# Miniprotein binders against a2bj90, part 68

Target 1, 235 residues: a2bj90
Amino acid sequence: MSRSARRKTSALNTVLRVVEVFASIQGEGPFTGTYSVFVRLAGCNLRCPFCDTRYAWSLEAGKPLGVEELVEEIARYEPSLVVITGGEPLLQRHPLNSLVEGLESLGLRVQLETNGILPAPARDEQLWRVYHVVSPKDVPVRVPGAKLHPSWVDYARATGRAWFKFLVANEQHVREVAEYVAKLGIPRSRVYIMPLTPEKLDMKELLELHSRIASLAVKWRLNFSPRLHLLVQLP

## First folded at step 22 (miniprotein)

Design UX9
Fold by OpenDDE base, fold request of step 24:
Structure UX9 (fold): chain B 235 residues (1-235), chain A 83 residues (1-83)
Amino acid sequence: as target 1 above (235 residues)
Amino acid sequence: SPEEEDEAQWLLKLARIYQRAALRAARRGDYDKAIFYLDLAVELLEEALELFSNPEIRKQIEQELQTTKERIEAFKKKLEEQK
């Protein structure tokens, strides 16, 4: 391989398409309440009808940012956690591994949000060392083209650094989640159910929905994820 | 039971929340999102129907369910016309 081919492959691994970078509180999953910097990456392999971030579906919606520049930007917020989200962050897997390496070199903790369609990290990837919240889109809500890659179950068992988050509206959805995780052999201790909130709920309706789904979580012996950012009116 | 009645009333309320969300989406021409929320409303209405014993309430839920299903089909047609 020529020196020119190695330089072109190295340059492709150092740029991310980024929609936005902001500081807030992590509102969802195992890190709820953590002061976090959110990095929303551009591009998605799904078209979920309920997606609140449709503006991130195209890669062109993101600006190209160098990994080093992005690490410096993130570090200025002094975050307790870096949350990498977007459309689907793993569409930018190679530069994302470089980003993780840079952040870990500063002692920053990283959490990835993924739809779980793409393969889990391999042992030789920097992504192997970070935390992952997988949000399957095949159960209970069925998005066309969504299928959880089986390697996420293996990764969760091997590392203890993956959790699975499911949107639910009623007990039937919780039942479907329970059956799905049992069939795949996902440990219940790694499963979160979260309220499927429509847009423009009032605070009373939002709180009642949280209460109902939390009660179902207890009944079904699953973890509950709030939508804390909606409850406290943060981004 | 009083608990089942409270749950059934909640499910009806939640179904109507999703129906309102669907109508807002449809007014914006987002029929994909509208259908999604109406499908959720159908599921909730069906679950509520199983919990209600009152014949008059059941009849109302059945009518709302039928109307919701008809609206889904109408929005599917509109979604196809947009392609």
Scores: ipSAE 0.856, ipTM 0.945, lowest interface PAE 0.5, mean pLDDT 94
Fold by OpenDDE base, fold request of step 24:
Structure UX9 (fold): chain B 235 residues (1-235), chain A 83 residues (1-83)
Amino acid sequence: as target 1 above (235 residues)
Amino acid sequence: SPEEEDEAQWLLKLARIYQRAALRAARRGDYDKAIFYLDLAVELLEEALELFSNPEIRKQIEQELQTTKERIEAFKKKLEEQK
């Protein structure tokens, strides 16, 4: 393989298509309340009807950014956590591993948000070292083309660095989640249920929905994820 | 029980929240999102209907269910017209 072919493959691994970078509080999952920089990557392998970030579905919606430039931008915020989200971040797996390497070299903690369709990180990937919140889209709400890749269960067992977050509206959804995770052998301690909130919900209605789903989490012995950013009116 | 009545009232309220979200989506031409929220509203209305014993409330929920199902079919048609 010529030196030119190696340079082209290296250059392709150093650019991410990024929709937005912003600082906020992590509102969801095991890191709720953490001061975080969010990196929203472009492109998604799903078309979830309830997606609030549809503008990120196309790869073309993202601007090409160098990994080094992005690491420098993130570092300026002095974050307690870097959250990699978007459409589906793992569509940009190669440059994403380079980003993780750069961020970890600065001592920054990284959390990935993924739909879990693509395989979990392998042991030789930089992504193996980070935290993952997997949001399956096959239960309780079924999105066409969504199927949790089995390797995420194995990754969770091997590392203890994965959690599974499910959108729920009622007790029936919570039951379906409980059955699903039991069948897959996912420990309940790694499962979060989160309110399925529509856009522009009234604050009183939002609080009541949170209360109802939190009560179900206790009843079903599952973790509760708020939508904290919606409650405190942050991005 | 008073607890079942509170739950039934909540389910009805939540169904109406999703119906409002669906109508907002449909006004934007987002029929996929509209259908999704109406399907959730149907599930919640059906569950609420099982908990309500009051005949007048049950009749209202049944009418709301029917209207919601009809709206889903209308939005499915509009979604196919966009393809």
Scores: ipSAE 0.856, ipTM 0.944, lowest interface PAE 0.5, mean pLDDT 94
Fold by ESMFold2, look of step 23:
Structure UX9 (fold): chain B 235 residues (1-235), chain A 83 residues (1-83)
Amino acid sequence: as target 1 above (235 residues)
Amino acid sequence: SPEEEDEAQWLLKLARIYQRAALRAARRGDYDKAIFYLDLAVELLEEALELFSNPEIRKQIEQELQTTKERIEAFKKKLEEQK
């Protein structure tokens, strides 16, 4: 077999279980508005009742894709950002590091979305160099078993590559977030509050909730994250 | 004050948004999601109750709270049946 064919065969032994790959706009967090390709990995270590992506909970929901093939698929979209999400992407940590290596070799910027239960990247991981949006699920939404791994705060301070995003419905939730991040030593500049939006909200209600949470962000001196993709009706 | 009245009315509106979302989730059999939204609605109704002094309005909110809590218990039983 040629070296090209042999490399293709070797890449199939480094696989990710992938639910979907699609182009859209990053609607949340510090990269809001960026033309992005989303890679939704299968498997989650939580069963959040509010989860919008329950179809990604099981590892069996994912199709096995070789890392090289996945890099080629992503590259065809010509993204400005590659967003790795899921489920919980860190459940597939080893092949995920291979994917990140491939994407970075093409000069593609990568962001990971994680619930922060598994540890932050080590210095020798390819994931060390990507951006992370960490969404703890123990405050204010109190998902059982959700506890932010303390290494994420250390990682954020060491690298400047992590932000923390919290779903909130009202000012009491914002107060709980403020207390939580203060206790953990997370600077306000790294904190986003985002409206807790159920599916099928009409546009007027969606806009009003955004307005109310944005006003709270200003009042509490925190960053505001929209759910922009919902406002503009993109996936 | 106008600010307190606006906030109180928004809390009621938001509670009803979550109550509707809970009923939609329950129709799909997603009782864990339904309970989550109803728990949020209870929190919002309790907060709104603190902002109203009018006895008629307080009575209406207290009735809505009771109805919501009863629905939570009903959906908890449904969730257990799915297990």
Scores: ipSAE 0.852, ipTM 0.938, lowest interface PAE 0.7, mean pLDDT 92
Fold by ESMFold2, fold request of step 24:
Structure UX9 (fold): chain B 235 residues (1-235), chain A 83 residues (1-83)
Amino acid sequence: as target 1 above (235 residues)
Amino acid sequence: SPEEEDEAQWLLKLARIYQRAALRAARRGDYDKAIFYLDLAVELLEEALELFSNPEIRKQIEQELQTTKERIEAFKKKLEEQK
């Protein structure tokens, strides 16, 4: 089969289980502030107690959508960035690669959000070419079973297209993150600390927490990730 | 020092933020989330206790710690009942 025929056959036979598709602003990490379309895939290999999107944990929470149909829906928003999130999107790895192929054929920029338990993309995967924000859950929040796959560090080094984002509440957590990333050889320029923010904080509390964590980021020479969508009251 | 006093007061404030978040989670039946936030509050209260020297403030923090730990145990029982 020619490359063109293989791509068409893959897209035709591929279905993703999708919880929601919506437009908003990317509020976290290196692409903060970008007009984005979010694609939340169903299924997760973790049950984090702090998870704000528990409705995406089960694969049954997603509705089946064909990759071609999904690409068309996303394109109509004219996004500057397509954020693929979930649950854990890499649980649907094969159809996800087909989605990425379709989006990139239209010149759309793609970012994946992952907990990093499953391996980083191989060089022959379409996912190899996109941006990744990896949120390990074994430090400081220590979710059972949440070990970061070591291939993500290799991938970040080889491509420059991965960053690592950690939820923190205080300086002790930041110290734990700093020790963790130093041990793994992750440079500070690829590390973000983000405020561990519960739901429904009033604006003053939200701003104070952001301010305190941002000050720690400066002190420890790490990047700061806001939760900008909370600050501006977007989904 | 003034810097240690500011840190200690912030730790207390943040602990109370997480305690309120835990109660909101518990009202929805999300006891695992509630326990997670209360565990964070315990960490913050213990850290704050090490920074305060005033005996009355320390006693208040110790009482808050005890109450929080008892709530954690109560929510753990409720979480087991949801199995």
Scores: ipSAE 0.846, ipTM 0.935, lowest interface PAE 0.7, mean pLDDT 92
Fold by ESMFold2, fold request of step 24:
Structure UX9 (fold): chain B 235 residues (1-235), chain A 83 residues (1-83)
Amino acid sequence: as target 1 above (235 residues)
Amino acid sequence: SPEEEDEAQWLLKLARIYQRAALRAARRGDYDKAIFYLDLAVELLEEALELFSNPEIRKQIEQELQTTKERIEAFKKKLEEQK
């Protein structure tokens, strides 16, 4: 296919429903501190009571954007990382694979955020080659309908490109996470615990919660994830 | 004992953080979020109660726990009315 034909095919056949695109710092997980462009996709297969982004739950919250146009928009930010998040991005799996292809063709590094209900990427998917932060919602807080698909553990072992992140409030939650990941065979080096942080928490409370959860991470020999964007007041 | 008292005081403080978050959520009509934070607060209060020996402090925590559980039931009713 000529370059023009491929461009037309992408615009006509591949559309994502996108809630927002913005630049910020990745505040969570293994890429904390990285200058990033966030692409929030519409639609979610969960209704977590603690969700910070309820505005992305409905597919109708997203505006249709052609994948090629979205790649160009993202590239103009000159990001060090592209974070694809949502809702649950894997609900739009097919056009998402096209987006990843376009971003990789420009040499852009991609991280996906997922609740892990839908299966991990297959070897023939563009998503196979990108990084994933998986946030299971069946431990320590059990959201109805949440269940980590077992393929994510297999994917993490096979590729080394997945990490698992859990919201915790206290040591009992950390114990539950530790038991869960041990049962699934997830090594501690792939596990992050992160403070379960309500909105509108004042800075002193936010810092103390961070300190307490970080101390638990050290005690339990797990990685700690901050909510850095909250500490530095970025989106 | 000093270490247990520090942990117990933190658990109380965190429970109250979540109680405030629940009330903010309830003001917006987000009763599912409110119940979620109150359930966390109950868990933290129960954990704190296990660590305190002082009878007056324990009695205060038990009252706070009862009040929180009553609020959960009230918000569950409101959530059901929204369905």
Scores: ipSAE 0.850, ipTM 0.937, lowest interface PAE 0.7, mean pLDDT 92

Design UX9
Fold by OpenDDE base, fold request of step 24:
Structure UX9 (fold): chain B 235 residues (1-235), chain A 83 residues (1-83)
Amino acid sequence: as target 1 above (235 residues)
Amino acid sequence: SPEEEDEAQWLLKLARIYQRAALRAARRGDYDKAIFYLDLAVELLEEALELFSNPEIRKQIEQELQTTKERIEAFKKKLEEQK
């Protein structure tokens, strides 16, 4: 390989397509309540009809940002957690590993949000070291083309750094989640159920939906994820 | 039971929440999202119908189910017209 080809391949691993960077509170999953910087990456391998971030589906919707510049931008917020989200962050796997390396070098904790379609991190990836919240889109709501990659179960067992978060509306959905995780050998302690919340729900209805799903979480011995950012009116 | 009646009333309320969300999506031309929320509303209305014993309430739910299903088919047609 010529020196020019090595420089072009190194440059491709140092640029991310980023939709937005903002500070807020993590509203969902095991890190709920944590002061976080959110990095929303562009591009998605799904077209979920319920997606609230449709503007992130195209890679072209993101601006190209250097990994070093992005690490510096994130560090200025002094976050307790860096949340990498988007469409599907793992579509940018190579530069994402470089981003994680940069953030970890500063002692920053990193959480990835993924739909779990793409393979889990390998042991030689920087992504192996971070926390992952996997949001399957095949149960109980079925998005065409969504299937959890089996390597996420192996990664969860090997590292203890993965959780699985499911959108639910009723007890039947919670039952389907319980059966699905049992079949895959995912321990219930790693499973979160979260209310399937439509846009522009009033606060009273939002609270009632949270209460109903939280009660189901207790009944089914699963963890509950709020939509805390919606409850406290943060981004 | 009183518990089943409370659950049935909640399911009706939740179905109507999703129906309102569907109508908002349809007004934006997001017919895929509208259909998704109406499908959820159908599931919840069917579950509520199993829990209600009152014939008048059951009849109302059946009518709401039929109307919701008709709206799904109308939105599917609109979604195909956008392709």
Scores: ipSAE 0.859, ipTM 0.945, lowest interface PAE 0.5, mean pLDDT 94
Fold by ESMFold2, fold request of step 24:
Structure UX9 (fold): chain B 235 residues (1-235), chain A 83 residues (1-83)
Amino acid sequence: as target 1 above (235 residues)
Amino acid sequence: SPEEEDEAQWLLKLARIYQRAALRAARRGDYDKAIFYLDLAVELLEEALELFSNPEIRKQIEQELQTTKERIEAFKKKLEEQK
């Protein structure tokens, strides 16, 4: 197929099913505090009981948006970071790679949030070049079917562009995370523990839980992730 | 020890945070979420029980455990009815 036809197919026929696009602060992980535009993609390959974004589970929850249109919408926010999340964004892998290409062409920094069940990016994918925060649901929360694909560890070592983030409630959970990452060969510098926060905690409870998990992170020499957007009441 | 007592009190407080979250989820019909939080609460109560020696406190925790486990079974039945 000619160059012009390939470019038209890539630009005109590539759509993503998008639940929402909004500006906020990245509240979790290594980019905490960054002015961000969030792109929530529809569809998920898990049904985690603790999920705060159940409205994104079904592909039908998303509206079709063309990739070029979406790039323009995102650019108007002038973000410091574009966070692609969902459901599970890698369910829409092919058009997602097109979105990443468009965002990179504008010099925009991109971070993907994934549960890590689908494989890490290949070297020839646009996703290879962006940042990834991988949140395995194997441990400690033990969601059925939540097997981390082993390629994510290889990807993290090869590129330095992936981190692993775990929800924890207590020290036993932190011990389980420590054993899990040691078994997989994930260095502590790539690991974040984050408080398992239910909805509608009052601010005192939220702060106390953060304090307790942060103290465990120090004790176990792991990185701590807040849920900063909850503390500052942003989406 | 003071460190054990502080940890034990926190475990109780956190268990109760998750119990309240479970009840909120159940009121919305989210019984899978409710069961998840109650399972966490059971885990925390069992840890706390191992740290308290006062018999009156231990009795209260054991009663709380019993009630929580009964609630889990009730919510499992409700979850099955939603299928």
Scores: ipSAE 0.860, ipTM 0.940, lowest interface PAE 0.7, mean pLDDT 92
Fold by OpenDDE base, look of step 23:
Structure UX9 (fold): chain B 235 residues (1-235), chain A 83 residues (1-83)
Amino acid sequence: as target 1 above (235 residues)
Amino acid sequence: SPEEEDEAQWLLKLARIYQRAALRAARRGDYDKAIFYLDLAVELLEEALELFSNPEIRKQIEQELQTTKERIEAFKKKLEEQK
């Protein structure tokens, strides 16, 4: 590789397209209730009809931000967790590994949110060391082009640092999730079901939907993920 | 059973929640999102219809199902017009 190619690859590995950075409470999955800084990355490989962050679908919706500058910005919040989310964060895999390295050097815990379409981290990636919440989009709700990459099952088994989160509306959806995870050999202890909530629900309706899906989680022996941020009216 | 009736009433309520979400999406031109929530509403209405024995309630659900299906087809047409 020429000196010019190495400089271009090094520069490309140090810049992320970032939509927003904000502090809140993690409302979903295994880290629910954790004071977190959210980094929403731009670009997505899906077009989920139920997506609440459509503004993040285009890479151009993000501003270019240096990894070092972003690490400094995150560190100022003194977070208990850094949540990397967006459209699909793994579309920016190379600079994302650099970001993780920077955050871990400060002793910060990192959680990635991913749709699981792209391959899981390899052992030589900094991303191997962090927590992952995988949200498959092929079951029970089927998004065109969504398919869970098999390597996420292997990563979960090898590391214990992955969980799988599924959107559900009724018992039939919960059954489909139970069958899907059984077929893939995903332990139930790593599976979360979460209410499929439309935007601008009434608080009473939102709470009732949470109650109904939580009861199904108990019945089916699955973990329940709230939408805690919606219940407590945080970002 | 009282439990089946409670479940059926909940399914109807949830279907109507998604129908309202669909209509809000359609008003914004988000016909993909509208269709998605209407498809969910159809599934829930069909499930509720199996649980209700009352002929008048069943007739109401059947009418709501038909209207929802017609709206899906109308929104599919609108979505194709946007491409």
Scores: ipSAE 0.869, ipTM 0.949, lowest interface PAE 0.5, mean pLDDT 94

